VH-VL binders against Histidine kinase CKI1 (CKI1). Designs and how they scored, part 3

Target 1, 134 residues: Histidine kinase CKI1 (CKI1), of Arabidopsis thaliana (Mouse-ear cress) (o22267r987to1120)
Amino acid sequence: RVLVVDDNFISRKVATGKLKKMGVSEVEQCDSGKEALRLVTEGLTQREEQGSVDKLPFDYIFMDCQMPEMDGYEATREIRKVEKSYGVRTPIIAVSGHDPGSEEARETIQAGMDAFLDKSLNQLANVIREIESK

## First folded at step 4 (VH-VL; framework fv_recaticimab)

Design a7S (from r8d with heavy chain G103S)
Fold by ESMFold2-Fast, scan of step 4:
Structure a7S (fold): chain C 134 residues (1-134), chain A 122 residues (1-122), chain B 112 residues (1-112)
Amino acid sequence: as target 1 above (134 residues)
Amino acid sequence: QVQLVQSGAEVKKPGASVKVSCKASGYTFTSYYMHWVRQAPGQGLEWMGYINPSGGSTKYHQNFKDRVTMTRDTSISTAYMELSRLRSDDTAVYYCARELYSSEYYDAFDIWGQGTTVTVSS
Amino acid sequence: DIVMSQSPSSLSASVGDRVTITCKSSQSVLYSSDNKNYLAWYQQKPGKSPKLLIYWASTRESGVPDRFSGSGSGTDFTLTISSLQPEDFATYYCQQYYDYPTFGQGTKLEIK
């Protein structure tokens, strides 16, 4: 189960296609940080109410860093606050056009993100493998 | 054989609601997004929204956002589209359509239901 | 919304004719990163559902005859039927999927 968050429709579609080609069959999409927060919150609440062993609504979240109103950094911080009450942590991968060396890219760690991925998605498989090994 | 089979024709009065079903067979229901498209008599095709049958997430076109609800039941591989507060200009054929997935994710529709005619008249 | 415009709205042709239908989008549907045009073509016969013919502007759907071809890039697209057959008389629609889907108004192909 993967969530792709990006306010740009075509970027979201391309990411979804690449994930499905890699064998990810369940890909959810949304176009804002606020919607991502809602989906995670509702998913956590539903699984807790059902007494589910698997508490995570998503195995991974791909979060575009630059979005209007609630950007990816703020969305990640808010998701981390919600997750604290459930005792869980979803891997959140920052998707950005900024190099890892840029000031903005480095701020992804401060927001609580787990990995970085360029918008070209060339390293998608490598990033997933790295997260799965942890 | 991959197929989408829709519920039968409906005649409704203005202000009523209609719920159209779309039963999928011949493929894994949760692996493909399901879209809803309508066509008024003599008019072109109008996209209404989609549902991801896996998680149940939806996206509706702004023109339908306040009146449409899309749901699914994975146990019977069936998607539903409910349109409320019907008006005469909602008279149309309503189609469900499966999003094509080859090597990339697209919103091109490779399999379509046969259509459900909804007539709204006083 | 991306607005799709087709021309002509209708045309008459004879079996064996070469037919072209044009579709124009209000903004480019070419995604620079993958160099693909997010544009599809459908055939619809009276009382029937649409049938996918072409996607990515020029990729023919499985089972669609070779006489159907798509071309164009960016904002201007063409569907060509190289040698019209009796079963090809139908209405044809273009559709963009670069953003949330929108369709052209349709081109009705009628027998002369």
Scores: ipSAE 0.179, ipTM 0.746, lowest interface PAE 5.3, mean pLDDT 86

Design a8D (from r8d with heavy chain E104D)
Fold by ESMFold2-Fast, scan of step 4:
Structure a8D (fold): chain C 134 residues (1-134), chain A 122 residues (1-122), chain B 112 residues (1-112)
Amino acid sequence: as target 1 above (134 residues)
Amino acid sequence: QVQLVQSGAEVKKPGASVKVSCKASGYTFTSYYMHWVRQAPGQGLEWMGYINPSGGSTKYHQNFKDRVTMTRDTSISTAYMELSRLRSDDTAVYYCARELYSGDYYDAFDIWGQGTTVTVSS
Amino acid sequence: DIVMSQSPSSLSASVGDRVTITCKSSQSVLYSSDNKNYLAWYQQKPGKSPKLLIYWASTRESGVPDRFSGSGSGTDFTLTISSLQPEDFATYYCQQYYDYPTFGQGTKLEIK
């Protein structure tokens, strides 16, 4: 189960299509950091209440860094706060149109993100492989 | 044969609600997003929203978000669109439509239901 | 919303004619990362649901006759029917799917 978070509709559609082509069976989308936080929080609560063996509502999250109101960095920080009470950590992959070496790309580590992916999505399969190998 | 079959025509009074169904067959229901589009008499096409049949997540156009609810039942491959607090200007043909998925991209609407006529009159 | 403007609103033509319908978007529907135009064309006959003709601005849907062609990029798009047939009299709509879907107002193709 993968969550794609991006306020840009076409970016979400392209990412979802590529993920499904790679064999990902469940891809959910949302268009804001606030909605991403809500989905993760509700999913964690529901799975714990049901005694699910799979405690994570999503196997990984693709988080666009630049979104209005609550950006990807803030959304990630808030998700990490919620996760502390559950003792879990969802892999969160930063998606950005900025160069990999930019200051904004480096903010991914400070916010608690696990990987970086350019909006071109050329390295999508390799990033998934890296995350799943952990 | 890939097809979407919708429920029959409805006549409602202002203030009522209507629930239209769309039964999918001939493909994996959960693999394609389902959209709802309406068309008032003599007018063009107006997008209302979509549902991802896999997880049930929805997105509604601002004009409908306070009155529309989209759901699905994966056990019978059926999507539903419920519109509440009906007005005379909700009189339209309501279509369900599947997003084209080529394996690389979600694109245009390749398969459409036959349409459900909803008439709102007092 | 991306606003789609379609012209003309109606057109009279005869069988065998070459017909051109235009569509303009309020902003570019060309996605820079894949260099594709997220634009589709539909045909709708009276009392029937729309039928997909063209997607990605110029890709013809399976089973659609080759007399139908799409062209254009960015904000300006054209649907061409090279030799009009009796079954082609219908209303044609353009649609962008670069953002949440929006449609042009439609072009009604009528027999002369």
Scores: ipSAE 0.134, ipTM 0.730, lowest interface PAE 4.9, mean pLDDT 86

Design a8S (from r8d with heavy chain E104S)
Fold by ESMFold2-Fast, scan of step 4:
Structure a8S (fold): chain C 134 residues (1-134), chain A 122 residues (1-122), chain B 112 residues (1-112)
Amino acid sequence: as target 1 above (134 residues)
Amino acid sequence: QVQLVQSGAEVKKPGASVKVSCKASGYTFTSYYMHWVRQAPGQGLEWMGYINPSGGSTKYHQNFKDRVTMTRDTSISTAYMELSRLRSDDTAVYYCARELYSGSYYDAFDIWGQGTTVTVSS
Amino acid sequence: DIVMSQSPSSLSASVGDRVTITCKSSQSVLYSSDNKNYLAWYQQKPGKSPKLLIYWASTRESGVPDRFSGSGSGTDFTLTISSLQPEDFATYYCQQYYDYPTFGQGTKLEIK
């Protein structure tokens, strides 16, 4: 189960297509940080109420850093606050048009994100392998 | 034989709700996004939104966001579109349409339902 | 929303004619990362659902006759029918899928 968060419709479609090519069967999409927060919160609540063995509603979240209203950094911080009450942590991958050395890329670690991926998505498979190896 | 079959015509009063169904067959229902498009008499095509049948996530056009709900039932490969607080200008043919998957990308519609005529009149 | 404008609104033609329909988007539908134009063309006959003719601006859908061709890039697109047949009299729509899907207003192709 993967969640792709990006306010740009085409960016979400491209990411979803690449994930499905890699064998990901369940891909959810949403277009805002606020919606991502809602989906994660509702999923955590539902799974806890059902007594599910797998407590995480999503195995990975691909989070665009730059979105209106609630950006990816703020959305990540809010998701981390909610997750603390459930004792879980979802891998959140920052998706950005900026290089890894920029101030924006450096903010990913401060916000609680687990990895960085350029919007070209050329390193998508490598990022997933890196996270799964941890 | 890939096919989308929609429910029959509906006549509703202003203020009522209508729920249109779209039953898919001949392909893996959860592998393709389902879109809803309407067409008022003598007018062009208007996109309303989509549902991802796998996870159930939806996206609605701003014009419909407050009145439309899209759902699906994977056990019977059926998608639903419910439009509430109907007005006379909601009179239209409502289509479900499957997103084309070219192996990399989506979003042309390769398979369409036959359409459901919804008439809103007093 | 990206606004799609078609011209003409209607045209009359005879069997055997070469017909062109144009479509203009209010912003580019060319995605630089994959170099594809997110543009499709549909045919709709009275009382029937639309039928996909062309996607990616110029790729013909399976089963669509080769007399139908699409061209253009960015904001300006053309659908051409090289030798009109009786079954081609219909309304044609362009659609962008670069952002939330939007359609042109349609071009009605009528027999002369």
Scores: ipSAE 0.005, ipTM 0.563, lowest interface PAE 14.5, mean pLDDT 84

Design a8W (from r8d with heavy chain E104W)
Fold by ESMFold2-Fast, scan of step 4:
Structure a8W (fold): chain C 134 residues (1-134), chain A 122 residues (1-122), chain B 112 residues (1-112)
Amino acid sequence: as target 1 above (134 residues)
Amino acid sequence: QVQLVQSGAEVKKPGASVKVSCKASGYTFTSYYMHWVRQAPGQGLEWMGYINPSGGSTKYHQNFKDRVTMTRDTSISTAYMELSRLRSDDTAVYYCARELYSGWYYDAFDIWGQGTTVTVSS
Amino acid sequence: DIVMSQSPSSLSASVGDRVTITCKSSQSVLYSSDNKNYLAWYQQKPGKSPKLLIYWASTRESGVPDRFSGSGSGTDFTLTISSLQPEDFATYYCQQYYDYPTFGQGTKLEIK
């Protein structure tokens, strides 16, 4: 189960389509960091109540870095805070239209994200393989 | 072969609610998003929102967000659109429509229901 | 919302004419990452549901006659009917799907 978070409707659709081409059968979408935080929090609460606290509501989250109100960095920080109380960590992949500069790369690491991916998603399969190898 | 069949015409008073059904056949119901589009008499087309029949997730246009509810029943391949607190300007033909490609979520519409006329009058 | 504007609102034509309908979006509907224009054209006859004619600005839907063609990119798009037939008198709508769907106000094609 994968969550795609991006305030841009077309970016979400393209990402969802590429994930499904790669064999990802269940892709959920949302358009804000606040909604992503809500979905993760509710999913973790439900798993805890079902006696499966170690089961993640999503296997991966693709998080657009640039969104209004709660951006991807802030959403990731808040998700990490919630996850610590459950003892879990979802792989969160930063998605951005900018080539990673030192500033962008620094924000990605500081927010608690696990990888960076450009919006073309050309390196999507490689990023997933690298995360899974850990 | 691919077909969307909608429920019959409704006449409602202001303040009432209406629930329109859309039964899909000839394809895998859960593979395509289902959208709702309305058209007031002599007017153009207005998008209302969609439902993902697989997971049940919905997205509503801001103009309808406080009054519309979209649901589905996968056991009978049927989608529903309920509009509450009806006003006279909700008088329109309501269409369900299937997204162009399965799995991509491209909201251009290749298959349309025949339409359901909803008349709201005092 | 992306605003779609069609021109003309109506036009009169004769069988055999070439007709052109234009559609303009308030912002680009070209997605640079896939190089696709997220624009569709529909035909609607009185009392009937809309019928998809063209998607991706220029791709003709299966079963749609060759006389229908779409062109344009970014913000300016055209639908052309190369040799008008009696069954083509209808209202035509453009629709963007770059963002949440929005439609043009329609162009009514009438017999001259």
Scores: ipSAE 0.007, ipTM 0.597, lowest interface PAE 11.3, mean pLDDT 85

Design a9D (from r8d with heavy chain Y105D)
Fold by ESMFold2-Fast, scan of step 4:
Structure a9D (fold): chain C 134 residues (1-134), chain A 122 residues (1-122), chain B 112 residues (1-112)
Amino acid sequence: as target 1 above (134 residues)
Amino acid sequence: QVQLVQSGAEVKKPGASVKVSCKASGYTFTSYYMHWVRQAPGQGLEWMGYINPSGGSTKYHQNFKDRVTMTRDTSISTAYMELSRLRSDDTAVYYCARELYSGEDYDAFDIWGQGTTVTVSS
Amino acid sequence: DIVMSQSPSSLSASVGDRVTITCKSSQSVLYSSDNKNYLAWYQQKPGKSPKLLIYWASTRESGVPDRFSGSGSGTDFTLTISSLQPEDFATYYCQQYYDYPTFGQGTKLEIK
């Protein structure tokens, strides 16, 4: 189960198609950091009520770094705060048009994101394999 | 045979709510996004929103955001669209439509329901 | 929203005619990363639901006759019917799916 967070409709659509082509059958989408935070929070609460803290609502989250109101960095920080009370950590992959050596890459690490993926999505399969091997 | 079958015509008074159903068959219901589009008499097509039947996530057009609710029941492969606080200008044919998956990207609407006529009059 | 404008609003034609309908978007619907135009064309007959004819601006949907063709890129698109048949008299709509879906106002194709 994957969550794609991007305020740009076409970016979400392309990412969903690539994930489906790779065999991911459950792709959820939302268009804001605020919605991503809500979905993760509700999913964690529901799973706790079912009696298992090992169950994550999503296996991965692809988080666009730049979104209006609550950007990807702030959304990630807020998700990490919620997750701390449940003792879990969802892999969150930063999606950005900037290269890994830019100023935005520093914010990616500091916000608590686990990996970086360029908006071209050329490294999508490699990033997923890297996360699955950890 | 892939098809979408919608509920029957409704006549409502201003201020009421209407709930339209769309039953899918012939494909895996949870694998395709479901959209809702309406058409007022003699007018063009207007997109209202979509639901992902797998997780139930929704997106509504700004014009409908405060009055529309889209849901689904995966056990019977049925999507629902509820529109509240109806006005006379909500009189329209309401369609459900499946988003085409072309093998890599999601696309246009390849399968449409037959439409549900909703008439709002005093 | 991306605004879609069609021209003409209506046209009259005879069986066998070559018919051209145009569609213009308020911004480009060409996505540079995949080089695809997120543009579709639909046919709607009175009392019926729309039927998908073309997607990706020029890809014909399965079962659609080859007399229907789509062309164009970016902001300007054309639907062509090369030899009009009696069953083709209908209203035609363009639709973008680059952003949340929006439709043109429709072109009504009438018999002369």
Scores: ipSAE 0.063, ipTM 0.718, lowest interface PAE 6.6, mean pLDDT 86

Design a9F (from r8d with heavy chain Y105F)
Fold by ESMFold2-Fast, scan of step 4:
Structure a9F (fold): chain C 134 residues (1-134), chain A 122 residues (1-122), chain B 112 residues (1-112)
Amino acid sequence: as target 1 above (134 residues)
Amino acid sequence: QVQLVQSGAEVKKPGASVKVSCKASGYTFTSYYMHWVRQAPGQGLEWMGYINPSGGSTKYHQNFKDRVTMTRDTSISTAYMELSRLRSDDTAVYYCARELYSGEFYDAFDIWGQGTTVTVSS
Amino acid sequence: DIVMSQSPSSLSASVGDRVTITCKSSQSVLYSSDNKNYLAWYQQKPGKSPKLLIYWASTRESGVPDRFSGSGSGTDFTLTISSLQPEDFATYYCQQYYDYPTFGQGTKLEIK
């Protein structure tokens, strides 16, 4: 189960297609940080209520860094706060048009994100393999 | 081979709800998003929203988001679209349509259901 | 929403004629990263569902006769039908899928 968060429709569309081609059958989408926070929070609550062994509603979250209202950094910080109450951590991959050395890219680590992926998505498969090996 | 078969015509009174079904066959139901598009008599095509049959996530056009609910049943490869609080201007043919493919791009529609005529009349 | 405008709204032509239908989007539907135009064309016969003819502005769907061709880029697109056949009587719609789907108002083609 993967969640793709991006306020730009075409960017979400491309990312979803690439994930499906890699064998990801369950791809959820939303267009804001606020909706991402809601989906994660509700999923965690439902799994607790069910007494589920697997408490994570998503295996990965691809989070666009630049979104109006609640940006990806703020959404990630809020998700991390909620997750502390449940004792879990979902891999969150930052998606950005900025290069890895920029100030914006460095914010990904500070917000609690686990990896960085350029908007081109050329390293998508490599990022997933790296996270899975941990 | 690949086809979408919709439920039969409905006649409803204003204020009622209608639920249209769309049964998929000939492909992996969970691999393609299912969209709903309607067409009022003599008018053009209007996109209503989609459902991802795998996870069940939905996206509705803002014009319908307070009245439409899209669901699916993976055990019978069937998608549903329910429209509530019907008005006379909801009279239309309602289509389910499969996204072109599950690849990098979607929202062009290669397979369409035959359509379900919904008439809202007092 | 991206607004799609078609012209003409209707036209009549004889069997064997070449017909061109135009479609304009209110903003570009060309995605720079893949250099593809997110535009499709459909044919709808009376009482029937729409049928996909062309996608990515110029790619013919499997089984569609080669007399149908699409061209254009960015905001201006055309559907051309060469050597019209009687079964081509229909309404034709363009559709963008760069954003959430929107359709043109349709062009009714009458062969006569």
Scores: ipSAE 0.007, ipTM 0.643, lowest interface PAE 9.6, mean pLDDT 85

Design a9P (from r8d with heavy chain Y105P)
Fold by ESMFold2-Fast, scan of step 4:
Structure a9P (fold): chain C 134 residues (1-134), chain A 122 residues (1-122), chain B 112 residues (1-112)
Amino acid sequence: as target 1 above (134 residues)
Amino acid sequence: QVQLVQSGAEVKKPGASVKVSCKASGYTFTSYYMHWVRQAPGQGLEWMGYINPSGGSTKYHQNFKDRVTMTRDTSISTAYMELSRLRSDDTAVYYCARELYSGEPYDAFDIWGQGTTVTVSS
Amino acid sequence: DIVMSQSPSSLSASVGDRVTITCKSSQSVLYSSDNKNYLAWYQQKPGKSPKLLIYWASTRESGVPDRFSGSGSGTDFTLTISSLQPEDFATYYCQQYYDYPTFGQGTKLEIK
């Protein structure tokens, strides 16, 4: 189960198509950091109430770094705060169309993101494989 | 055989609500987004919104967001579109359409329902 | 919304004619990262549902005859029918899927 967060419709469609091609059957989309935070929070609450063994509502989150209002960094920080009360950590992959400088790379780590992926998504399979092996 | 079959024609009075169904067969229902498009008599196509049948997430066009609700029932592979507070200018043929998903990411509508005629008259 | 404009609104033609229909988007529907145009063409016959003819501006849907071709990039697109057949008389719509879907107003192709 994967969540794709990007305010750009075409970016979400491209990412979803690539994930489906790789065999991911359940792909959710949303267009803002605020909506991503809501979906994760509600999913965690629901699974706790149901006594689910699998506590994570999503196996991965692909988070666009550049979004209006609540950007990907802020959304990730807020998700990490909510997750502390549940004792869980969802793999969050930063997605960016810009070359990551040392400052941007540092910000993804500081926000609590687990990996970086270029918007071309050329390394999508490798990133997922790396996260699963950890 | 991939097919979308819609519910039958409806005649409604202004102020009423209508709920149109779209039953999918021949493919994995949760693997493809479902869109709703309408067409007023003698006019063009107007996109209303979509639902992701997997998680139930929706996106509605601004013109409909205060009156439309899209839902689905995965146990019977059926999508629903409910439009409330009907006006005479809601008279149209309402279509469900499947967003194309293949090895390449694209979202043209490859399969369409046969359409449901909704007539709103006093 | 991205606004789609088609021309002409209607045209009359004879079997065997070459027909062109044009479509213009209010902003580019070319996605630079994959170099694809998110533009589709549909055919609709009276009383029937639309049928997908072309996607990615120039890729024919499976089962669509070779006489149908799409071309163009960015904001200007063309649907061409190289040799009209009797079954081709219909209304044609372009659609962008770069953003949330929008359609052109349609071009009605009538028998001359």
Scores: ipSAE 0.032, ipTM 0.686, lowest interface PAE 7.5, mean pLDDT 85

Design a9T (from r8d with heavy chain Y105T)
Fold by ESMFold2-Fast, scan of step 4:
Structure a9T (fold): chain C 134 residues (1-134), chain A 122 residues (1-122), chain B 112 residues (1-112)
Amino acid sequence: as target 1 above (134 residues)
Amino acid sequence: QVQLVQSGAEVKKPGASVKVSCKASGYTFTSYYMHWVRQAPGQGLEWMGYINPSGGSTKYHQNFKDRVTMTRDTSISTAYMELSRLRSDDTAVYYCARELYSGETYDAFDIWGQGTTVTVSS
Amino acid sequence: DIVMSQSPSSLSASVGDRVTITCKSSQSVLYSSDNKNYLAWYQQKPGKSPKLLIYWASTRESGVPDRFSGSGSGTDFTLTISSLQPEDFATYYCQQYYDYPTFGQGTKLEIK
């Protein structure tokens, strides 16, 4: 189960399509950092209420870094706070309009994100393989 | 064979609500977004919204957002569209439609239900 | 909403004719990152649901006869039916899926 977070409709649509083509059958979408936080929080609450299970609400999250209101960095920090309460960690992949420079890469790591991906998604398969190998 | 089968025709009075069903078969119901499109008599096609049957998340067109509710029941592979506070100009054929399996074309529709005629008259 | 405009609203043709229907979008539906046009064409016969003919502006859906072809890019698109057959008399709609879906008003193809 994958969550794609991007305020740009076409960008979110393309990412979802590429994931489906790669065999990901359960792709959830949302268009804001606040909605992403809500979905993760509710999923973790439901998981706790159903008893201790090993499966997370989402196997990984693709998070656009630049969104209005709550950006991807802030959304990731808030998700990490919620996850700490449950003792879990979902892989979160930063998605940006270009390859992140060293400063942007540092912000990504400091926010708690696990990997980088540009919006062309040319490295999508490689990033997924890296996550699955961990 | 992939198929979408909709509920039968409805006649409603202004102010009532209507709930149309769409039963999917021949594919994995939760793998494809389900859209709703309507067509008034002699008019073109109008997109209303979609539901992701996996998580239940929805997106409605602005024109319908205050009156439409889309739901699904994964145990019977059925999607529902409920339209409230019906007006005479809601008289139309209502279609459910599946997005293409190729996700890159996901708001193009390869499989359509047969349509449900909803007539709103006093 | 992206506005879709079709021309003509109706046309009369004979079996064997080449028919051209045009569709214009109020903004480009070409996505630069994948170089694809998010445009589809549908055929609808009276009392029936729409049938997908073409997607990505020019890709024919499986089972659709090769006399149907789509062309164009950006804002201007064309559906061509070569050597028109009796079963082709129907209403045709273009649809963009670059943003939330919107359809053209339709072109009714009638027997001359």
Scores: ipSAE 0.021, ipTM 0.653, lowest interface PAE 6.3, mean pLDDT 85

Design a9W (from r8d with heavy chain Y105W)
Fold by ESMFold2-Fast, scan of step 4:
Structure a9W (fold): chain C 134 residues (1-134), chain A 122 residues (1-122), chain B 112 residues (1-112)
Amino acid sequence: as target 1 above (134 residues)
Amino acid sequence: QVQLVQSGAEVKKPGASVKVSCKASGYTFTSYYMHWVRQAPGQGLEWMGYINPSGGSTKYHQNFKDRVTMTRDTSISTAYMELSRLRSDDTAVYYCARELYSGEWYDAFDIWGQGTTVTVSS
Amino acid sequence: DIVMSQSPSSLSASVGDRVTITCKSSQSVLYSSDNKNYLAWYQQKPGKSPKLLIYWASTRESGVPDRFSGSGSGTDFTLTISSLQPEDFATYYCQQYYDYPTFGQGTKLEIK
């Protein structure tokens, strides 16, 4: 179960297609950081109320760094605040149209993201493999 | 061969709901998103939304968001589109269509159902 | 929504003619990351479903005769039929898939 967050429809579509090609059967999409926060929060609340053994509503979140209103950094920060009360951590992968410089890399880490991925998604399989090996 | 077969024509009164089915065969149903596109008499094509048959996630165009529900039944490889609170201007041919696969999946449509005519009249 | 505009709305032609149909998008459908134009062309005959002819602006779908070709980039696209055949009289639609799918209004190709 993967969540793809990007305000650009074509970027979401490309990411979803690549994930499906890799065998990901459940890909959910949303177009804002605010909606991503809502979906994660509601998913966590429902799983706690049900006493679910699987507490995570999503196995991975691909988060575009730049979105209007609530950007990917702010959305990640807010998701991390909510997750602390549940004792869980969803892998969140930053997605950007260019490789991060030192400033962008610092923002990614400070927001609580786990990895960085260029929007070309050429390193998608490698990033997932790296996160899973940790 | 790959095929999408839709349910038969419907005649409905204003305010009613209609549910159109689309049965897929010849490919892995859960591997391709299913889209719905309609065409009013003598008019062009209008995209309504899609469903991911694997997870059941949906995306609806703003114009239909409050009236459309897309579902699927993976046991019979069938997708459904239900449109509620019908108006006379909902009279159209409704098509299901499969996403194009070209290394990845894209919102162009390589396979189409034959269409279901929905007439909304008093 | 990206608005798609086709011209002409209709045209009359004879078998053997070279026919050109144009399509313009309100914004670029060229994706810089993969350098592809997210533009498709369809043929629709009366009472029938649309049939995919071309995708990526210029890639011909399997089984589509080579007299059909697509060209253009960014916002301006062309569908060409090099030597019109009797079975080609139909309505043609362009479609962008860069954002939520939108279609042109159609070009009706009629026998002269």
Scores: ipSAE 0.006, ipTM 0.579, lowest interface PAE 13.8, mean pLDDT 86

